VHH binders against q75qn6r703to848. Designs and how they scored, part 9

Target 1, 146 residues: q75qn6r703to848
Amino acid sequence: KPSMIQENLFIGGGLAARSIYTLQHLGITHVLCLCANEIGQSDTQYPDLFEYQNFSITDDEDSNIESIFQEALDFIKHGEETGGKILVHCFEGRSRSATVVLAYLMLQKKLTLLEAWSKLRKVHRRAQPNDGFARILINLDKKCHG
Key: E = the ipSAE of ESMFold2; O = the ipSAE of OpenDDE; V2 = 0.75 times the mean of E and O plus 0.25 times the DockQ between their complexes.

## First folded at step 4 (VHH)

Design t20 (framework vhh_6fv0_2)
Fold by ESMFold2-Fast, scan of step 4:
Structure t20 (fold): chain B 146 residues (1-146), chain A 122 residues (1-122)
Amino acid sequence: as target 1 above (146 residues)
Amino acid sequence: QVQLQESGGGLVQPGGSLRLSCAASGFTFSSYWMYWVRQAPEKGLEWVSTISTGGGSTYYKDSVKGRFTVSRDNAKNTLYLQMNSLKPEDAAQYYCARYGQSGRYSYPFDYRGQGTQVTVSS
């Protein structure tokens, strides 16, 4: 089951992304995938039901997840502006998807990392960016809020 | 408000080519995923192709993949569908559509165009 962060923003894992009935029942219209190569995303897409944005980011401390932030956040913003609901997912719903959601809350909603982290953890306790991604978010917080 | 006007349809023989255009107005074209959908007589609307806001991601119905190419010119607010190797099964009224659900799960897009007719006949 995806966790609801805001009325129009959800986070989950690969199982949540494959549950078409659940996604439609929740009103999800946009799917942001961060583990496309890992799960063969292109073979399971339903473009007549959802808009997709697909990235292949490894859940590794050395992965440059920051490089996709702009495109990912533009997709989320577009989904919001068109009255849609967005699912952000990776394989486990733990590190990659959490990192993108935190970046979104910081850059688009102007929250500090502490505020964003508190908001996310209340609804999705499995959220745990890996140490490399945590460093990226801490550095982002310093650039945006001090 | 939202207006989409298709053009470029016509009569072509099997194996021929046509390029469809869709002129968009009344919204920020570069901010929307765009679709081509078609409807043949006695059939419902059928999804054909999708293009992302910047054109970097494209999707196609399996039966048209390799034959059709969707593209967009955001500076001109125009969506295109290049159709090659046309088959009789491609004959239909073609519509361009803007993505946007009305808050209902069964309708992933709103379409506003009047369509352009494509006929494939020897």
Scores: ipSAE 0.012, ipTM 0.186, lowest interface PAE 8.1, mean pLDDT 82

Design t21 (framework vhh_6fv0_2; at its last look DockQ between E and O 0.04; V2 from the best seeds 0.00; counts 0 for: pae O 11.0 > 2, placed apart)
Fold by ESMFold2, look of step 5:
Structure t21 (fold): chain B 146 residues (1-146), chain A 122 residues (1-122)
Amino acid sequence: as target 1 above (146 residues)
Amino acid sequence: QVQLQESGGGLVQPGGSLRLSCAASGFTFSSYWMYWVRQAPEKGLEWVSTISTGGGSTYYKDSVKGRFTVSRDNAKNTLYLQMNSLKPEDAAQYYCARYSRGSYTYTPFDYRGQGTQVTVSS
């Protein structure tokens, strides 16, 4: 079940991403998938219902998730600017999707990591970036705020 | 490379109608959501309308809803915008666009045509 971070932005796992009628009811128009090579069945994406952006990022501490932050943020902004609602998801809705959402809140909404984490945890208790992703976010926070 | 050519603009009286067309080439048109955006003098780009790959979903900026209709013909690689009940505030350069995968943060519609001018007499 997707969690609402703000009125146009949602987070979830693979089960949420496959719950098509729920996504349509919520008014989701754009889906950012971080686990494309792990969920690749032909019936898992519906391009006439949602506009997709897909990445293949593993949930490993050494995965370079930072490399896709800018493209991911561009897609979220694209959905916002065209009156849409965006789902950000990975397989479990815990690490990769949380990391990208936190990066979005920090880079686009100018929150500190602590502020972004507090905002996300209020609505999505399972958020738990792996230790490598957490280090990437800590370094990003230092770069943005000294 | 991706090419988009808009046409059908012109001068109309308030309350008049225009039909814009966009000819697409250099990509698989039927695989992309398509957008109409517009730009008035000294203003930024403004989203107007969206249509999904097969046309199953359409979306409109509130100020044009009920007056504008977006459509597409995938067999002819063409996007359309029917504009009825035109108002002076609709005067702008109109562009068809698609989302550019891998673009920079500040250029959400890098793939757009040259535009077609819509002018409405006040």
Scores: ipSAE 0.601, ipTM 0.827, lowest interface PAE 1.6, mean pLDDT 88
Fold by OpenDDE, look of step 7:
Structure t21 (fold): chain B 146 residues (1-146), chain A 122 residues (1-122)
Amino acid sequence: as target 1 above (146 residues)
Amino acid sequence: QVQLQESGGGLVQPGGSLRLSCAASGFTFSSYWMYWVRQAPEKGLEWVSTISTGGGSTYYKDSVKGRFTVSRDNAKNTLYLQMNSLKPEDAAQYYCARYSRGSYTYTPFDYRGQGTQVTVSS
């Protein structure tokens, strides 16, 4: 169910993230969780099997999702450096997770927003940052590429 | 001129508490999201917490959730960070930082103070 962005990076929703079979089948080692209700996340996570990083982010236009970009990227980078595979997920795999993946592709892989968007949408059609997140990404694109 | 001045740092034992303050001037404080960031020796700058203009939204680094609380008093142009259950890994120089959506590349803030030192040791 998760979509493969690249060999070591996947994006998906909450249901996929809760499936041990899915995670293990894909070889996932690190899970970046972008859900509003972090308290309930512990009951659906398997810390003995995977490494987790949890962020409490709401999927609304006013959510300050850019505040976690550095930490999220650090987590992904750590997963990469250790030879792991990272799943970035939110509840629906649509807005929050897509935003962070796009930020990763722009900041870490030096892609333009258009290139990142094309890469993501090619494999994950449901990706659609909300308007607020889109504005954040547009501003990020301007900073990165002028 | 934008000015941010942190205070309240010090030496505490593990499990102790500190309350940091940041006095802001030179800009409309209530119009900006504010950050607490920290830098430990030989480590990079990392965000700790952020709070929306009116204080209605707050976010925390995963490692400080449940222990740290950010708040603000816009009437006093002051940002606060209540730090409870402090751990050795919390030791760092703590900075108050102003959020700017249009002025960042990797981090979303444009101004920060001189910082206040937090040391956690038994």
Scores: ipSAE 0.005, ipTM 0.248, lowest interface PAE 11.0, mean pLDDT 89
Fold by ESMFold2-Fast, scan of step 4:
Structure t21 (fold): chain B 146 residues (1-146), chain A 122 residues (1-122)
Amino acid sequence: as target 1 above (146 residues)
Amino acid sequence: QVQLQESGGGLVQPGGSLRLSCAASGFTFSSYWMYWVRQAPEKGLEWVSTISTGGGSTYYKDSVKGRFTVSRDNAKNTLYLQMNSLKPEDAAQYYCARYSRGSYTYTPFDYRGQGTQVTVSS
């Protein structure tokens, strides 16, 4: 089951992304996938039900998740600007999706990392960016807030 | 090259109807969600309606819900907007649009045509 971060933004794992009935019931219109190769997202899509943006990022400390931040956040903004609701997901719903959501809260909602983390953990207890992703977010926080 | 060409705009009295068309070329139309957006004089670009790849999902701005109907004909690569019960507040330049992928910076509705003007007056 996806966790609701705000009225139009949800986070989850692969199981949540495959629960088509639940996504429709929640009013989700846009699906941002960070683990496309791992779950076969490109072949298991319902494009007449959801608009998709697919990325293949590995959950490793050395993965360059920062390289897809702008495109991922642009897709979230696109969904918001078209009156939709967005699911951000990865395989586990723990590291990659949490990292993108935190980046969104910091860059678009202008929250500090601590504020973004508090907001996310309150609704999604399994959120845990890997150490490399955590460092990326800390560096982002320093750029935005010193 | 992505090309979108709108038509069907015009002058109509309050309560009247217009049907807008958008001819798409340069991409696989049936593989994309499509959008109608509008811009009134001295106002920003405003989302109006969404249609999924096969028309199975449609969404509307609250103020046009029940009055406007979006549809598409994938065989003709054409998007439509049927506008009924038009109000003065609906007067705007109307554009069909597609979401851009792989942009380095998000510019909403980069892929849109020249637009078609809708004027509502008595």
Scores: ipSAE 0.640, ipTM 0.824, lowest interface PAE 1.4, mean pLDDT 88
ESMFold2 (binder alone), look of step 5: mean pLDDT 82; pTM 0.832
OpenDDE, look of step 5: ipSAE 0.000; ipTM 0.229
ESMFold2, look of step 7: ipSAE 0.475; ipTM 0.780
ESMFold2 (binder alone), look of step 7: mean pLDDT 82; pTM 0.830

Design t22 (framework vhh_6fv0_2)
Fold by ESMFold2-Fast, scan of step 4:
Structure t22 (fold): chain B 146 residues (1-146), chain A 122 residues (1-122)
Amino acid sequence: as target 1 above (146 residues)
Amino acid sequence: QVQLQESGGGLVQPGGSLRLSCAASGFTFSSYWMYWVRQAPEKGLEWVSTISTGGGSTYYADSVKGRFTVSRDNAKNTLYLQMNSLKPEDAAQYYCARYGSRGYTFRGQDYRGQGTQVTVSS
């Protein structure tokens, strides 16, 4: 089951993304996938039900997840502006999806990293960016609030 | 075992002051960022304040900024929250917390104490 971060934003793993009836029941209309090359076309199977944005980011300290932040956040904003609800997911719902959600809360909602982290962990205990992604978020926090 | 024990809550009049304490044990207190959070009846958990490992960096919710001061004594493994100019809307159960981060690292587990009640009334 996806975790609700705010009324129109949810986070989860691959199992949550495949729970189509649950997503429809929650009113989710947009699905942002960060692990597309690991799960193939499974998360784009229902284009008549959901709009998809797919990225292939490896859960690795050396992966450049920062490179997709702007496009990912634009997709979330697009979903919000169309009156929809967005699921952000990766394979495990731990590192990649958590990192993008934290970046969204910092850049779009103007929270500090500490505020964003507190908000996310409160609803999604599995959230744990890897050390490389944590460094990216710390540097982002310093750039925005340092 | 990680343990957090709050104290210092009570009843005060509007405009009054209270000092909350949190005694920490079972972990290296000086190595962790610490948090104060509160929960009023029929409301969700609200973040109040954060303090870095050495106390050099402090952060506050807008609702308490300028009135509350967080501090810590690493030699005594104790976290403090000095609350001045208390308002009725500050009435809540106050909790000491250590979240699954140490400073800006995202390793570790979440821990929270059982809380101390703050009531503000005349």
Scores: ipSAE 0.000, ipTM 0.111, lowest interface PAE 18.6, mean pLDDT 82

Design t23 (framework vhh_6fv0_2)
Fold by ESMFold2-Fast, scan of step 4:
Structure t23 (fold): chain B 146 residues (1-146), chain A 124 residues (1-124)
Amino acid sequence: as target 1 above (146 residues)
Amino acid sequence: QVQLQESGGGLVQPGGSLRLSCAASGFTFSSYWMYWVRQAPEKGLEWVSTISTGGGSTYYKDSVKGRFTVSRDNAKNTLYLQMNSLKPEDAAQYYCARYTYSGSKYTYTLFDYRGQGTQVTVSS
């Protein structure tokens, strides 16, 4: 089941993204996928039910996840501005999706990393950005808040 | 070349009806969610309605729910907005829109692709 971070923002893994009935029940309209190369895109998407944005980011300390932050946040904002609810997911719901959600909370909601992390951990205990992603978030926090 | 061409606007009395059309070309229309957005004079763009690729999902701004109906004809590459029980506050330039990631900007604009619009006026 996806974890609700805010009224219009959810996080989960691949299993949550496949649970079409649950997504519809929750009112989710937009699905942000961070693991498109790891799942069969055509096998897992229902474009008449959800609007999709797909990225192929490996859960690797050397992956440049920062490069997709702008596009990911724009998609989340698009979903918000069109009265929708967004699921951010990766394969395990642990590292990639957590990193994007934390970046969203910091850049769009103007939270510090500590505040964003505390908010996410209260609802999604599996959240564990890998060490490379954690470094990216720490550097982002310094740029946003000093 | 993405092209969106709206039509069907006009002047109506409060309580009247209009049907807007949007002719799309230059992309695979059936593969995209489509949107209606509007802008009244000296106001920002506001989202009005959403329709999924085949019309299985439709969404509306709270103030137009029950009065407006969005639909599409993928064989004709055409999007529609049926507007009933029109109110003076519905008066605006109406645009057909497609969401496209707009590249390297962080200042979000609701839609990068929209047509020239069609004017809806509601008055005596």
Scores: ipSAE 0.540, ipTM 0.788, lowest interface PAE 1.9, mean pLDDT 86

Design t24 (framework vhh_6fv0_2)
Fold by ESMFold2-Fast, scan of step 4:
Structure t24 (fold): chain B 146 residues (1-146), chain A 124 residues (1-124)
Amino acid sequence: as target 1 above (146 residues)
Amino acid sequence: QVQLQESGGGLVQPGGSLRLSCAASGFTFSSYWMYWVRQAPEKGLEWVSTISTGGGSTYYKDSVKGRFTVSRDNAKNTLYLQMNSLKPEDAAQYYCARYGYRSGSYTYLGFDYRGQGTQVTVSS
């Protein structure tokens, strides 16, 4: 169910994050949740099997999603450095998780926004940051040159 | 009181083998994923291997794949690292570490406790 962006990085919705069988089958070890309050993530964790990073970000144009970029990307790097695989998810797998994945591809993998967007849309067609998040990503793209 | 005690380090020639052990106490060992991490002189802490609670899933740093094997014996509360075909670049202090996320902060390796380590020297 989750879409594979690269060997160690997956994107999905809230239902994907609850399937312990699917997570273990895919070798996922790290779960980054952007909708913790909406899905009660604190109540349904298996910390002996997975490491979790939980954020409660609303899917709203005025939401300050960029405030969590550093922590989210550090968590993805942590999963990579430990030889694990990371699932990035939000409630629908559409806006919040797509935004964090795009930021990761731009900041860590040094892709332009267009390159990151092309890569993500090929494997996850429902990806669509809201207009506010799109503005954040465009501004990030402009800053990545210097 | 969480305690992790490593042993089995020593001096070997390139191509040699060592088996490291880690004795765990003060917690339910079978409930935790476990790490082996290492630190060479003048270098930062480096992840080497991870093993799941039951031993069914193992992960390795690319440079040690095929040479190192992690295993565990939950009945004995012991973690192992079998190191074959040792190279000079493997020389380091090796630590056993317990997987865990500490509320508020964690290291990039995702562990909450580690032992005092056992020294591995690879020299001709």
Scores: ipSAE 0.000, ipTM 0.139, lowest interface PAE 15.6, mean pLDDT 81

Design t25 (framework vhh_6fv0_2)
Fold by ESMFold2-Fast, scan of step 4:
Structure t25 (fold): chain B 146 residues (1-146), chain A 124 residues (1-124)
Amino acid sequence: as target 1 above (146 residues)
Amino acid sequence: QVQLQESGGGLVQPGGSLRLSCAASGFTFSSYWMYWVRQAPEKGLEWVSTISTGGGSTYYADSVKGRFTVSRDNAKNTLYLQMNSLKPEDAAQYYCARYSKTPSGRYTYLFDYRGQGTQVTVSS
């Protein structure tokens, strides 16, 4: 079951992303996948049900996850502006998806990292960016909130 | 060359109806989600409606819900917007739109409309 971060934004893992009936029940229209290569996901899976944005980012400390932030956030914003609801997911729903959600909350919603982290952890206890991703978010926090 | 050509606009009285059409060419129309967006003079772009690849999913802005109906005919590469119970605030240039792709083939999620649009005027 995906975790609801805000009315139109959800986070989950691969099992949540495969629960098509649950996604439809929740009104999810947009699926942002960060582990496409690992789960064999493509934008042709259910093209009449969801809009997709697929990335293949490995969950390790030296992965360049920040390189996809702009495209990921543009997709989330697009979903919001077209009256949709977005699921952000990776394989475990722990590191990659949490990192992108935190970046979104910081850059689009203007939260500090601490505020974003508190918001996410209250609804999604599994959230835990790896140490490399945590350093990226700390650096982002310094750029945005000094 | 991606082309989107809108038609069907015109002058209508409040409470009237219009049906807009969008003829698409230069891409595999049936593989894209399509959108209707509008822009009144001196105002920003406003999303109106969304339709999935086969029409199985449709979504509407709250301002038009219950009055407008989007549909598509993939065999004719054509998108439609049926507009009923038109209000003065519906007056705008209407565009059909799709996502833009970067040179790498990824979507930028900016609307990519290439026609001049079709003008809808609502007055008595």
Scores: ipSAE 0.455, ipTM 0.751, lowest interface PAE 2.3, mean pLDDT 87

Design t26 (framework vhh_6fv0_2)
Fold by ESMFold2-Fast, scan of step 4:
Structure t26 (fold): chain B 146 residues (1-146), chain A 124 residues (1-124)
Amino acid sequence: as target 1 above (146 residues)
Amino acid sequence: QVQLQESGGGLVQPGGSLRLSCAASGFTFSSYWMYWVRQAPEKGLEWVSTISTGGGSTYYKDSVKGRFTVSRDNAKNTLYLQMNSLKPEDAAQYYCARYGRDYSGKYTYLFDYRGQGTQVTVSS
């Protein structure tokens, strides 16, 4: 149910994150949650199966999602460096998770926003950062490639 | 009281092998994921390997894949790191660490307890 962006990186919503058998079958070892307060996610939920990084970011144009980028990307890199596979998720799998994945592709994989967006949309049609998050990503693109 | 005690370090020539051991006490060893981490002089702490509670899942830093093997003996509360084909860049203080919720902010890896380490030196 989660969408595979690359061999070691997946995106989804809350339902995908709850599908424990599916996550195990896909080989997912690390779960990055952006909606912890909304779904009651804790780092002790399945601690013998997954490593967790939990954030509580609201899906609105005024939310400072940029403030968690470095920590979120460090967790994705940790998952990669430990030979694991990472699920990035939020409640709907649309805005918050898409924004973090796009930031990761731009900052760590050195893609332009257009390249990152094209890659994500091809496998995850629901991806749609809200207008505030879109502005953050456009500004990030200008800093990296402008 | 959680205790982790490493042993097995020493001086070895390039291409040589060492087997590190970590004796754990003061907790239910079989319930925890375990790590090996290392620190070279004037370098940061770096993750080397991870092993799941039952030993069924293992993870390695890219530069040590195929050369290092992590294992555990839950009946003996002991963690191991078999190091083959050692290179000069592997020289470091090696630490056994328990997976946990240490939010010290200074380490990239999630562990709450670490041993005092065992020194590995690689030279001719």
Scores: ipSAE 0.005, ipTM 0.168, lowest interface PAE 11.6, mean pLDDT 82

Design t27 (framework vhh_6fv0_2)
Fold by ESMFold2-Fast, scan of step 4:
Structure t27 (fold): chain B 146 residues (1-146), chain A 124 residues (1-124)
Amino acid sequence: as target 1 above (146 residues)
Amino acid sequence: QVQLQESGGGLVQPGGSLRLSCAASGFTFSSYWMYWVRQAPEKGLEWVSTISTGGGSTYYADSVKGRFTVSRDNAKNTLYLQMNSLKPEDAAQYYCARYGVKYTSGYRYTFDYRGQGTQVTVSS
């Protein structure tokens, strides 16, 4: 089951992303996948139901997840501006998807990392960026808010 | 200017081995995930393998698992692909590519630059 971060933004893992009836019930229209290579995800899965943005980012402290932030956030913004709802997901719904959601809250919603983290953890307790991603977010927080 | 230059391709018999190299310049190589991709005549790009910045994570297409090994030497700004037990189906132009968001090849990888490639031919 996807966790609702705000009315138009949801987070989940691979199981949540495959629960098509649940996604339709929630009104989700846009799916941002960060683990496409792990789950065999493609934009041909359900093109009549959802718009997709697919990335193949591994959950590794070495991953350059920061390089996809701008495109991922632009996709979320596009979904919002069209009156849609967005699911951000990775394989476990723990690290990669949490990192992108936190970056979105910090860069687009102008929250501090502490405020973004508090907001996310209240609805999605499994959120846990790996140590490399945590360092990226801390550095982002210093550049934006301190 | 970002540059990626592949080498090490050639003609081999089925069952043979080749080691491809990719020399990177114009960017901080150690900060980027890298890919090997290939293209056979009259076919599209096919993802072959991925390696993380430090080499801690590696991924392979099902068709090459157990036969190919990707590695990198960040001190030399060089990416490698060791190809063993080569099959006729492996004949292609092989490219190295740098992680980025400018281009995607389906759900397999995201990249922004690739080299001109090195040709691998598997026949008598």
Scores: ipSAE 0.000, ipTM 0.148, lowest interface PAE 15.1, mean pLDDT 82

Design t28 (framework vhh_6fv0_2)
Fold by ESMFold2-Fast, scan of step 4:
Structure t28 (fold): chain B 146 residues (1-146), chain A 124 residues (1-124)
Amino acid sequence: as target 1 above (146 residues)
Amino acid sequence: QVQLQESGGGLVQPGGSLRLSCAASGFTFSSYWMYWVRQAPEKGLEWVSTISTGGGSTYYKDSVKGRFTVSRDNAKNTLYLQMNSLKPEDAAQYYCARYPYRGSSYTYPEFDYRGQGTQVTVSS
């Protein structure tokens, strides 16, 4: 089951992403996958029902997740501007998807890391970026707020 | 227009050293994990080494560990492979390869682009 962060933005894991009836019931139209090659995303897509953006980020402290932030945020913005709803997911719904959602809240919604973390944790208690991703977010917070 | 161009191969005697380079263009080099792969005559393609986007994590095939060092210079869009204590078994065409997705590649040695390669011959 996806968790609702805001009206048009949801977070989840691989099982949530494959619950097609749940996604349709929630009105989700766009799926942002961060674990594409890990789960064989091309074999499980329903392009007649959803628009997809796929990335492959391993949940490692040295993975360059920040390299996909701009493209991921552009996809979320596109989904919102077309009146859709977006699911951001990874395999576990814990680290990779949480990191992208936090980056979105910081860069697009202009929240501090603490504000973004508080908002996410309230609706999705499993959110736990790994230490490397946490450092990326802390550095992003410093860049945005000095 | 992704391009990968290898150089630095040649003929070396057993125990010798070579430094391979790969010049990358047409994409944001610093955003991708990179591989070195090789192919010996009459053999399949073989993974040699992986390097993370910032160069902080490196991984090696067991048979080259301690002898080969992979590195990268993101400012120059260049990938390197320093090969020391070369053995006849290391003779192959060496290719620079890009992980097809942004992010990590150590656990998933797939690539979407490969260069034309540079030949390494180890013989007396």
Scores: ipSAE 0.000, ipTM 0.157, lowest interface PAE 13.8, mean pLDDT 83

Design t29 (framework vhh_6fv0_2)
Fold by ESMFold2-Fast, scan of step 4:
Structure t29 (fold): chain B 146 residues (1-146), chain A 124 residues (1-124)
Amino acid sequence: as target 1 above (146 residues)
Amino acid sequence: QVQLQESGGGLVQPGGSLRLSCAASGFTFSSYWMYWVRQAPEKGLEWVSTISTGGGSTYYKDSVKGRFTVSRDNAKNTLYLQMNSLKPEDAAQYYCARYGSYKPWGSYTYFDYRGQGTQVTVSS
C-alpha cells in the first residue's frame, strides 16, 4: 500500500505500484518509477490510466540519481498543477523513491533537509537513502540554505 | 493567450503517410505534456498519442502503435505526429492538446486547451 506524504503525493514500492485498482481508488494519475528495468515497467503499460515517468536507477552509492532530479520533479510539479496525484516508487520503497521525495520537498516546498526528512519519516518509516544519495541531499541542502 | 494551431492534414490513399504539425504559443511549451486526439464525424474525442515534456516518454493508442510517431521541438514550440501506413479507420479531424487535468476515477483525460484541428482523410 502506498504512504501518503501529502494529499497529492504518495510513496511506495513495486507491490504498491502493481495495485492498479488501489491506485485508481486513491485518485493517482501519475506514476514515477525509479526501478523500471528491475520490474519490467513499460511506458505503455496503462497509458489510458496513468502518465508514467520511468527511470532505471540502481540503488548504489555510486548511482547518479541527481541526474534525473529535474525530469522527476517536473513530472511531480505538472501532476500537481493539473490537479492530479503522484506515486513515486522504486523496488523496495526505501532509498531511491525516498531520495526523489526528499529532493522534491526541498526544491519545490522549500523545506530544509531536516524538515523534509522529519515529514517523510512520520508517514514512511522505511525511508533510508543510501550513503551516496544522502551526500547528494546534504549538498543540495547547502546550495538551497547555505 | 494559449493558442494551438494544427496543420499538415490532407487526403491520402490507404498505406500513405502524412506529417502533422502543431504550433504552440502563449505558454511554456517545454513544461507541458502534449497530446494528439482525434474525432471522426459524429463520434467522440479519441486519444491518439502523448509525449512527455522532454520527449523521453511517449504513449500511443494500441491501433496506431508502430505506425505513428509523436515528437516535439521545444526550441520551436512545435509538436509533430508522423503518420505512416494510414488506414481508413484513421480518418478524422486531428487536434493537438495541452494536458490539463485528470478524471480521478476514470481513464479519460480532460484537456486544458486544444487547437482548431486539421482534417485527415483516407480513401481509395
Scores: ipSAE 0.014, ipTM 0.174, lowest interface PAE 6.8, mean pLDDT 82

